# Designs tried in a protein design chat: VH-VL binders against q9m8y4. Part 4

Target 1, 142 residues: q9m8y4
Amino acid sequence: MATKSTGGTEKTKSIEVKKKLINVLIVDDDPLNRRLHEMIIKTIGGISQTAKNGEEAVILHRDGEASFDLILMDKEMPERDGVSTTKKLREMKVTSMIVGVTSVADQEEERKAFMEAGLNHCLEKPLTKAKIFPLISHLFDA

## First folded at step 20 (VH-VL)

Design k2
Fold by OpenDDE, look of step 22:
Structure k2 (fold): chain C 142 residues (1-142), chain A 121 residues (1-121), chain B 107 residues (1-107)
Amino acid sequence: as target 1 above (142 residues)
Amino acid sequence: QVQLVESGGGVVQPGRSLRLDCKASGFTFSHYGMHWVRQAPGKGLEWVAVISRKGDNKYYADSVKGRFTISRDNSKNTLFLQMNSLRAEDTAVYYCARDRSEGKYLYFDYWGQGTLVTVSS
Amino acid sequence: EIVLTQSPATLSLSPGERATLSCRASQSVSRYLAWYQQKPGQAPRLLIYDASNRATGIPARFSGSGSGTDFTLTISSLEPEDFAVYYCQQYDNLPFTFGQGTKVEIK
């Protein structure tokens, strides 16, 4: 009586870690910067939307149409600058990670003011995958 | 009429430095990003660097990163390329090109006539 | 980097003939592709942007098509002034890259 050992092939459910696409808002008055930042975000597997200034960014959130995991915020923009925009977004209870993007590293006071406006982080231009990736890694683990 | 005029090219030895200028006219220079593109003799086109309107953002090709610096003076309508530690492979006609940043597009709508840089021992 | 491969390397045609130039990308560049014309001793000239949009002042005989990885520049009827080198360029990702060029020469 040969006992047929039914070797149960445990289907290792490869947990396809659904790489959660990060939704990113890029706020910059320079269309070149917006596009360049889009390219960088693409390299990290993110999807991006752009705003030309802080007012557009605010409007996007006001209308309830937009939910972003990450907001890249330029400091100097017409109509509404990055500091004002950041404050406004926080007033609106936007919980997105807001990363200030600054041009000059040596402007410590400006950076400080920007951070105090409600930034989570501040990065210096040029943005790179290497600079952004550590910041968003926490977004993936959450 | 949009015009871009490169200057500063010449013959230099390896390891030396050279600065290229590109003078812009016929448009509001400060409203456009600018690029450098080079072309080795008898070869194709190679993008070198880009600079934002305000000059606050810059990217480089890996081949020139750490050696070249793109900059601009909007008050003078001039784009610059500081080239340090020049190599033989940097021998090329260098073009400045205007970025057309309409929407999502980064194409070069206007080019200068270029300036020749020859790096030879 | 995104590699653009143009074909053929050389296209020998007569005036009045149709020219078809191909540009293939190593990965999708969406529609972020431009075409340039370069004549000997001259700077490149923009022909097509966004894969299919003709630049200002470019004759109607020039047309671009394609998306993703495969793009085509068509010259419906070659004029004598059209004999030149043509380059495709992607602007979907850094670094911006060009194809190696297609030379359109007179037969």
Scores: ipSAE 0.914, ipTM 0.954, lowest interface PAE 0.5, mean pLDDT 94
Fold by ESMFold2, look of step 22:
Structure k2 (fold): chain C 142 residues (1-142), chain A 121 residues (1-121), chain B 107 residues (1-107)
Amino acid sequence: as target 1 above (142 residues)
Amino acid sequence: QVQLVESGGGVVQPGRSLRLDCKASGFTFSHYGMHWVRQAPGKGLEWVAVISRKGDNKYYADSVKGRFTISRDNSKNTLFLQMNSLRAEDTAVYYCARDRSEGKYLYFDYWGQGTLVTVSS
Amino acid sequence: EIVLTQSPATLSLSPGERATLSCRASQSVSRYLAWYQQKPGQAPRLLIYDASNRATGIPARFSGSGSGTDFTLTISSLEPEDFAVYYCQQYDNLPFTFGQGTKVEIK
């Protein structure tokens, strides 16, 4: 899937063309989950940053320095949960793709409420390449 | 002081099931991710599964996916491994291992004594 | 899956000698590599994490080095209690994998 052009002898040095990387924010209160999800995102060509709760995710966008192609949003977090965080980000006009990553134990009603908060998609843990790539593959084609 | 004690090992026929328990003490169990790691007799170590602090996130080695289930009960300080459809190649000592909860993760700072599972016809 | 290859398979040495154990990864694992010691009938014991950091209570004679694909565990002067099997483990990617072990035995 990667396209490369090796620099050669030419008047202008060619730039090596690589597969587009996406910037991902991983929002989860468990540092183990953040690390595991970083590993998965790396396998599909993502560059990740992390936030340990919803409030950190909001602060990152409020300060205006960060922009993400994809946000992976856990639901159950202290300080500010995923539902509240997603609503706030959409109020702030954040247009990133937001994919909820929820516990298997969540009821369908809870998942529907999370979608209503402004998610593009909702997935059950564990995050895997097979689950996420079909939902975000267009981000690499743009 | 940190203590992990596995139990539930034994001899079982192929195709049968067995459940392993790991009782934790000397630390706040709910603050730690937990793993199962196994070692076939006379062989090296193989990671089996991981479970997050709250039990909401689980990953498995390919060799056990669909057959084994990791779970935990934080109110009882106990980690579990439900092993279904057992095969001869599942014969091993099974260790409960604690993931480090601060700093860099995914290395195992405390291990139980292990419990032997023998799958034999 | 990342394969870790340890060498040598067996290292026969006397107390007081320097032991050098190698672990080579099939692809870069950055610095996400740990070393464990295991004696017969016992669980593994963490020695080194993040390639070079000694775990709590590990004597200074144990040191680790390396990054990327090539890693070394060094025991500067072997003590009688150091004769054991040593494993490396990567935690850069799932599944987490171990090397096949290096047995350090008394000559």
Scores: ipSAE 0.812, ipTM 0.899, lowest interface PAE 0.8, mean pLDDT 89

## First folded at step 23 (VH-VL)

Design n3
Fold by ESMFold2, look of step 23:
Structure n3 (fold): chain C 142 residues (1-142), chain A 121 residues (1-121), chain B 107 residues (1-107)
Amino acid sequence: as target 1 above (142 residues)
Amino acid sequence: QVQLVESGGGVVQPGRSLRLDCKASGFTFSHYGMHWVRQAPGKGLEWVAVISRKGDNKYYADSVKGRFTISRDNSKNTLFLQMNSLRAEDTAVYYCARDRSEGKSLYFDYWGQGTLVTVSS
Amino acid sequence: EIVLTQSPATLSLSPGERATLSCRASQSVSRYLAWYQQKPGQAPRLLIYDASNRATGIPARFSGSGSGTDFTLTISSLEPEDFAVYYCQQYDNLPFTFGQGTKVEIK
């Protein structure tokens, strides 16, 4: 998005305004979930990277200078689960918005523990535009 | 040998319910997502629903949303489709299909032989 | 929803002839397109995935090409077992959709 650029709109004078794309990390151990969630994120103007588990998510933040506007964090994962991963990312001073995406079957105490690990929000699967967009819509206004 | 066997089809009146089963064998069922795909007699294929390997993530075609529920029991190697409020346009052969996902690839590598559901007055 | 339009609806050919089947998408699906073969009374069988990759056990006479909105399945020399209906299917976006099919029949 350039501040000097002029975007196109409905009016006669074509002024180019480009919406900010958001960078999203999708953390889930199921390749099907990663693909499905990537499809949903694409519909709201997101650019996705994926991590197969919590340990990969941590490594991305240690080995690179990658930063994300949004992290979608699954809870149940091998190697490092979502609770442990979220705690570690916050210890590393990651300030991204982290939204947990959990099973409907999880008990309320489990979801509360996940929030206490450092989530900004927690949603139940399936991920949909209707569920996620209200939580992150402010990221598109900037 | 991968096998998927659907059952539970039959003739039913509009407004009634049916449950379809898909019994899996020859692979580790709990490692794979699963789909339902249907085909009306003499017509093409229509994707119906998908379920993740753990059963916690589900998506539906708009034509069945709110009426059909996909589910699975990994301890019994069985995929289910609960079909409520059936309509004439739901008449089809229903196939279960195994998801093959890797990176951005997502396709159906094995299919059952199907079970016929006929909804008529 | 992404609409896949297959052409022709019916392709009448003799064994040994080359078959060319088209699938056009209403918007780009990149390379995320598969082809299936279906014989009467049978389930579909995966032929091609990711536009051009043959599935395990599929003979070399089957080839796929294309990207974006325009895709082709080619059968270089038809065998008797190749007379069937062929469907394309996209997996770039939800909902997953199929083309309406091309029937390849003996002339």
Scores: ipSAE 0.862, ipTM 0.927, lowest interface PAE 0.6, mean pLDDT 90
Fold by OpenDDE, last read:
Structure n3 (fold): chain C 142 residues (1-142), chain A 121 residues (1-121), chain B 107 residues (1-107)
Amino acid sequence: as target 1 above (142 residues)
Amino acid sequence: QVQLVESGGGVVQPGRSLRLDCKASGFTFSHYGMHWVRQAPGKGLEWVAVISRKGDNKYYADSVKGRFTISRDNSKNTLFLQMNSLRAEDTAVYYCARDRSEGKSLYFDYWGQGTLVTVSS
Amino acid sequence: EIVLTQSPATLSLSPGERATLSCRASQSVSRYLAWYQQKPGQAPRLLIYDASNRATGIPARFSGSGSGTDFTLTISSLEPEDFAVYYCQQYDNLPFTFGQGTKVEIK
């Protein structure tokens, strides 16, 4: 009576770690900057939506339909600037990571004020995958 | 009418520097991003650099990164390309081109006549 | 970088004939592709943007089609002034890249 050892092929369930798609809002008044930042976010594996100014960003959150993991916030915009927008979003209890996007020409005091408005981080233009990825890597594990 | 006029081209030795200018007219210069595109003699087109409307955001092709600097003076309606550490492979006609970005669209709608840069020993 | 390959390298045709030019991308660029015309000693001229939109002032005989990786520029009936080099360009990813060009020459 030959005992057929049924070698149970343990199907190693490759836990397809479904890489969580990061939802990103890009807020910038320059359409070229918006598009360039979209390209960068795409390389990180994010999905992007854009706003032309801070007011549009606020409206997107007010209507309750939009949830973002990351917000790239330009500093200088018409109607509502980055500082005001950041403050307003925080008042609205938005919990997204907000990264201020600044220029090399911006003064340290201006950057401080921007951070105090409720930014999680501040990055200088030009944005790159190398600059953004370390800040958001933990969002992929969540 | 939209006009872009490049200048500053010439013959230089390897390792030298050269600055190109592009003067814009016929439109509000500060409302547009700008690009540099080059074309080696008898070759195709190569994108070189882009600059945002305010001049605070810049990207470069890897072939020129660290050697070239794109800049602009909106008060003078002028785009610049500072070229340092020039190489023989930088020999080309250099064009300035106006950026047309809307939504996800990004193309070059107007071009200058170009200026020739020759890098030779 | 995204590589754009144009074909054929040279297209020899007579005035009045239809020209069909191909541009293939190494990866999908969605619809974010432009076509340019360049005549000898002149700057490039925009013809088509977003794969199929004709630029202002471009004659109706020029048309663009395609999406993803395969794009086509068509000249329905060649005029003498259409003999030139044509380039495709993608703007879906940095760096922006051009095809190597197709020369349309008179037969």
Scores: ipSAE 0.930, ipTM 0.970, lowest interface PAE 0.5, mean pLDDT 95
Fold by ESMFold2, fold request of step 24:
Structure n3 (fold): chain C 142 residues (1-142), chain A 121 residues (1-121), chain B 107 residues (1-107)
Amino acid sequence: as target 1 above (142 residues)
Amino acid sequence: QVQLVESGGGVVQPGRSLRLDCKASGFTFSHYGMHWVRQAPGKGLEWVAVISRKGDNKYYADSVKGRFTISRDNSKNTLFLQMNSLRAEDTAVYYCARDRSEGKSLYFDYWGQGTLVTVSS
Amino acid sequence: EIVLTQSPATLSLSPGERATLSCRASQSVSRYLAWYQQKPGQAPRLLIYDASNRATGIPARFSGSGSGTDFTLTISSLEPEDFAVYYCQQYDNLPFTFGQGTKVEIK
């Protein structure tokens, strides 16, 4: 319950802040990864859509109807990799939070390049609730 | 013809290590995720671990996390399970299985015949 | 962790009879449930995925139904090769889990 009250003698009503669901795009060329990450995102209240490569992710943003609170971006993909895709999305003025999900955490220079492409954060696989929720919890504030 | 062949099972003492191999043939190994599933003698199936086709995304059952490592070498068409700090409860037939994922569907479409690991003193 | 409970533990039937096997999940798994058959000395074989879809090469006498928490595998007329152990498996969430199995044995 909120601590605020309005008016004496009236029934006190709590101000409930409903937890917002977030729209998430999962960009990864491995269908198993897309499903595994979707399972994780579901546990934190996300609704997922997928793109099988960077070019598909770019096309989704050209088609006006697609807008995401969060984009999970794999780095190594054929056709258009995650670095190129992230740069392109930022050139297109996409303001979504973009989190890289990659295996190369110990390769610091590669992480740095990916961050400079326009990521908000970069996480090492495997994706887990514990790793991602602290980074994105603010997205649930309506 | 898709074929998966496990090897490396045997009898080992508790606390020791063992590595299982799964050799794949008849398909493009690097295009598929892979799983390990085990079955204690006379018992049911327990999922152990999964690895993505590139080898960089891995998840484990809580019963083995921190002790087992799934890995793969796509140039050799081979899946591995490194099992450290073995316990009696790890005694099982270990199967490798090919992941088949599409949309939200996920199932194990091909299985090897298994290799027995016995952990006893 | 999602627990799958299969019943009965053992089903003793004759060839030609209908077998009905139950799998109950501890929470909804939507339709993300598969059934496997395992014969003695063999690896499991996929029968049904997404609750009701037969895998390639599986005879029409096998059917799956259900959603949410309650699922059924039906074998409409048992053949001698159908006497085996059957497992359900969910893939709605990690970790992937199996039921304890139902043994279908010849009466």
Scores: ipSAE 0.847, ipTM 0.923, lowest interface PAE 0.6, mean pLDDT 90
Fold by OpenDDE, look of step 23:
Structure n3 (fold): chain C 142 residues (1-142), chain A 121 residues (1-121), chain B 107 residues (1-107)
Amino acid sequence: as target 1 above (142 residues)
Amino acid sequence: QVQLVESGGGVVQPGRSLRLDCKASGFTFSHYGMHWVRQAPGKGLEWVAVISRKGDNKYYADSVKGRFTISRDNSKNTLFLQMNSLRAEDTAVYYCARDRSEGKSLYFDYWGQGTLVTVSS
Amino acid sequence: EIVLTQSPATLSLSPGERATLSCRASQSVSRYLAWYQQKPGQAPRLLIYDASNRATGIPARFSGSGSGTDFTLTISSLEPEDFAVYYCQQYDNLPFTFGQGTKVEIK
């Protein structure tokens, strides 16, 4: 009586962790900066939209259709600057991670004011994969 | 007419420094990003660096990162490239090029005539 | 980095002939590819941007096509002034990169 050892091939269900695509809004008045930041976001597997100023960013959220995981916010923009925009977005109950993208030349007081407007983080230009990756990782672990 | 004029090229020894200038005219300089692109003798084109309109954002090729610094003075309509720790491999004609970014487009629409940098012992 | 490979390395043709130059990217660059012409001792000149848009002042005989990884520059009928080196360049990812160039020379 040959006991057929049915070796149950445990199909290790490789949980394909569906790499949740991060949605990013890039707000900068310089089209070159917008495009460069788009490239960086792409390298981290994100999808990005752009706004050329704070007013456009606010409008995107007002229409109720836009939801972003991350907002990259330039400080100095025409029509509506980054500080005002950040405040307005928070007033609108936007819960996105807002990261200020500032110049090295910016004064500490300016950065402080920007943070107090409702930023989660502040990064100095140039934006790099190395700078943004830790922030994104925290978004997924939360 | 859009014009870009590079200057500052010359012959230098390895390890030395050199600064290149690019004088812009015929357009509002502060409204455009700028690039440096170089071309070794008899070789192709290599992108070197980019600088934003305000000069607050800069990116470099890995080959020059940590050694070269791109900067600009918008009041003087001038782009700069500070080159430190020069190597033989840095020998090239260096071009300044105007950035044309619109939407997702990003290309170099105008180029200077270039300035030759020769790094030799 | 994205590697752009141009072919052929040299294209020998006569005036009036059609020139077809290829640029292949190691990965997709969407439509974000430009073509430049460089004559000996001169700076590069923009010909085509966004794969198929002719730059201002560029003759109609120049045309670009392609998307993703495969791009083509076509000169419908070569003029004497068209004998030069042609470079493709991608701007979909940093660092920006160029092809190694195609030399169009007189046969």
Scores: ipSAE 0.930, ipTM 0.969, lowest interface PAE 0.5, mean pLDDT 94
Fold by ESMFold2, fold request of step 24:
Structure n3 (fold): chain C 142 residues (1-142), chain A 121 residues (1-121), chain B 107 residues (1-107)
Amino acid sequence: as target 1 above (142 residues)
Amino acid sequence: QVQLVESGGGVVQPGRSLRLDCKASGFTFSHYGMHWVRQAPGKGLEWVAVISRKGDNKYYADSVKGRFTISRDNSKNTLFLQMNSLRAEDTAVYYCARDRSEGKSLYFDYWGQGTLVTVSS
Amino acid sequence: EIVLTQSPATLSLSPGERATLSCRASQSVSRYLAWYQQKPGQAPRLLIYDASNRATGIPARFSGSGSGTDFTLTISSLEPEDFAVYYCQQYDNLPFTFGQGTKVEIK
């Protein structure tokens, strides 16, 4: 190659486009809800696992290998409901962000009790990017 | 056997409303999510909306969002589609379909015979 | 948002011939693709789900293959009842979308 003269500061840089991925646990007893919520989470850069009820969610954390940035917690589930599950996870020192996903029909008292169980936030169905991204956008800064 | 029977189709003027019913039998209706899918005459299939088994989770195609409402009454084994502000492009045969979801699989295993909605001036 | 493009639009064949129908997605849908059959005046019927699994009661002459963006439905030897329109449908993302259909008709 021939010799080149450099006359000043130049910024010629290819910027790699990288997307921070987050690990999400979706806890819901309806397989349709689990799939729909997984599709939404994928659009914001989430990699999801599912639990079919609260008991499965607890067992995942009891085994010591599960670690999630975000847990989407349905309230009404058989075996162990979302309120009981959230309380148990916090007793187990799980520090993940937990967002409750509830029916529009739930009353203020029900949502307050769910929040008091240890949720960071509570959203009404349907889950959408617009509803959840503002609550979790900080997870992508790390 | 599993049956899904749509009703309520007809001819309506643009801007008017219509409600479709889908009566289910031969299975436990409250255990399944449900969809509406439509087919314009001589055209292909277009997904319209989905509702969860309990009726509390609903998603819509952009073409109908804000105008159509999916709902269900599990005590009557009936799925509904309330269609408001109807347009000519809503003209179609409307099918109800039963959701089959497992893991990442999601498909429509049983379909009704459809009901025709014609929106014309 | 995911567009499924089916080819050919029409496939004219005789009974006993092999039919090969293509479905191409505008982006990867992994294996989350189903095939439906629709006869004139009837509702669609599920044939194949998850790209290659035959639905209950579907004859072995129907098979599906592919992943990502390219999918194929094969009918190994056409029977008279197989002359119909075939649709692919993806369920990897909302909204759920269908291809425009391939009509298999008698030559």
Scores: ipSAE 0.865, ipTM 0.927, lowest interface PAE 0.6, mean pLDDT 90

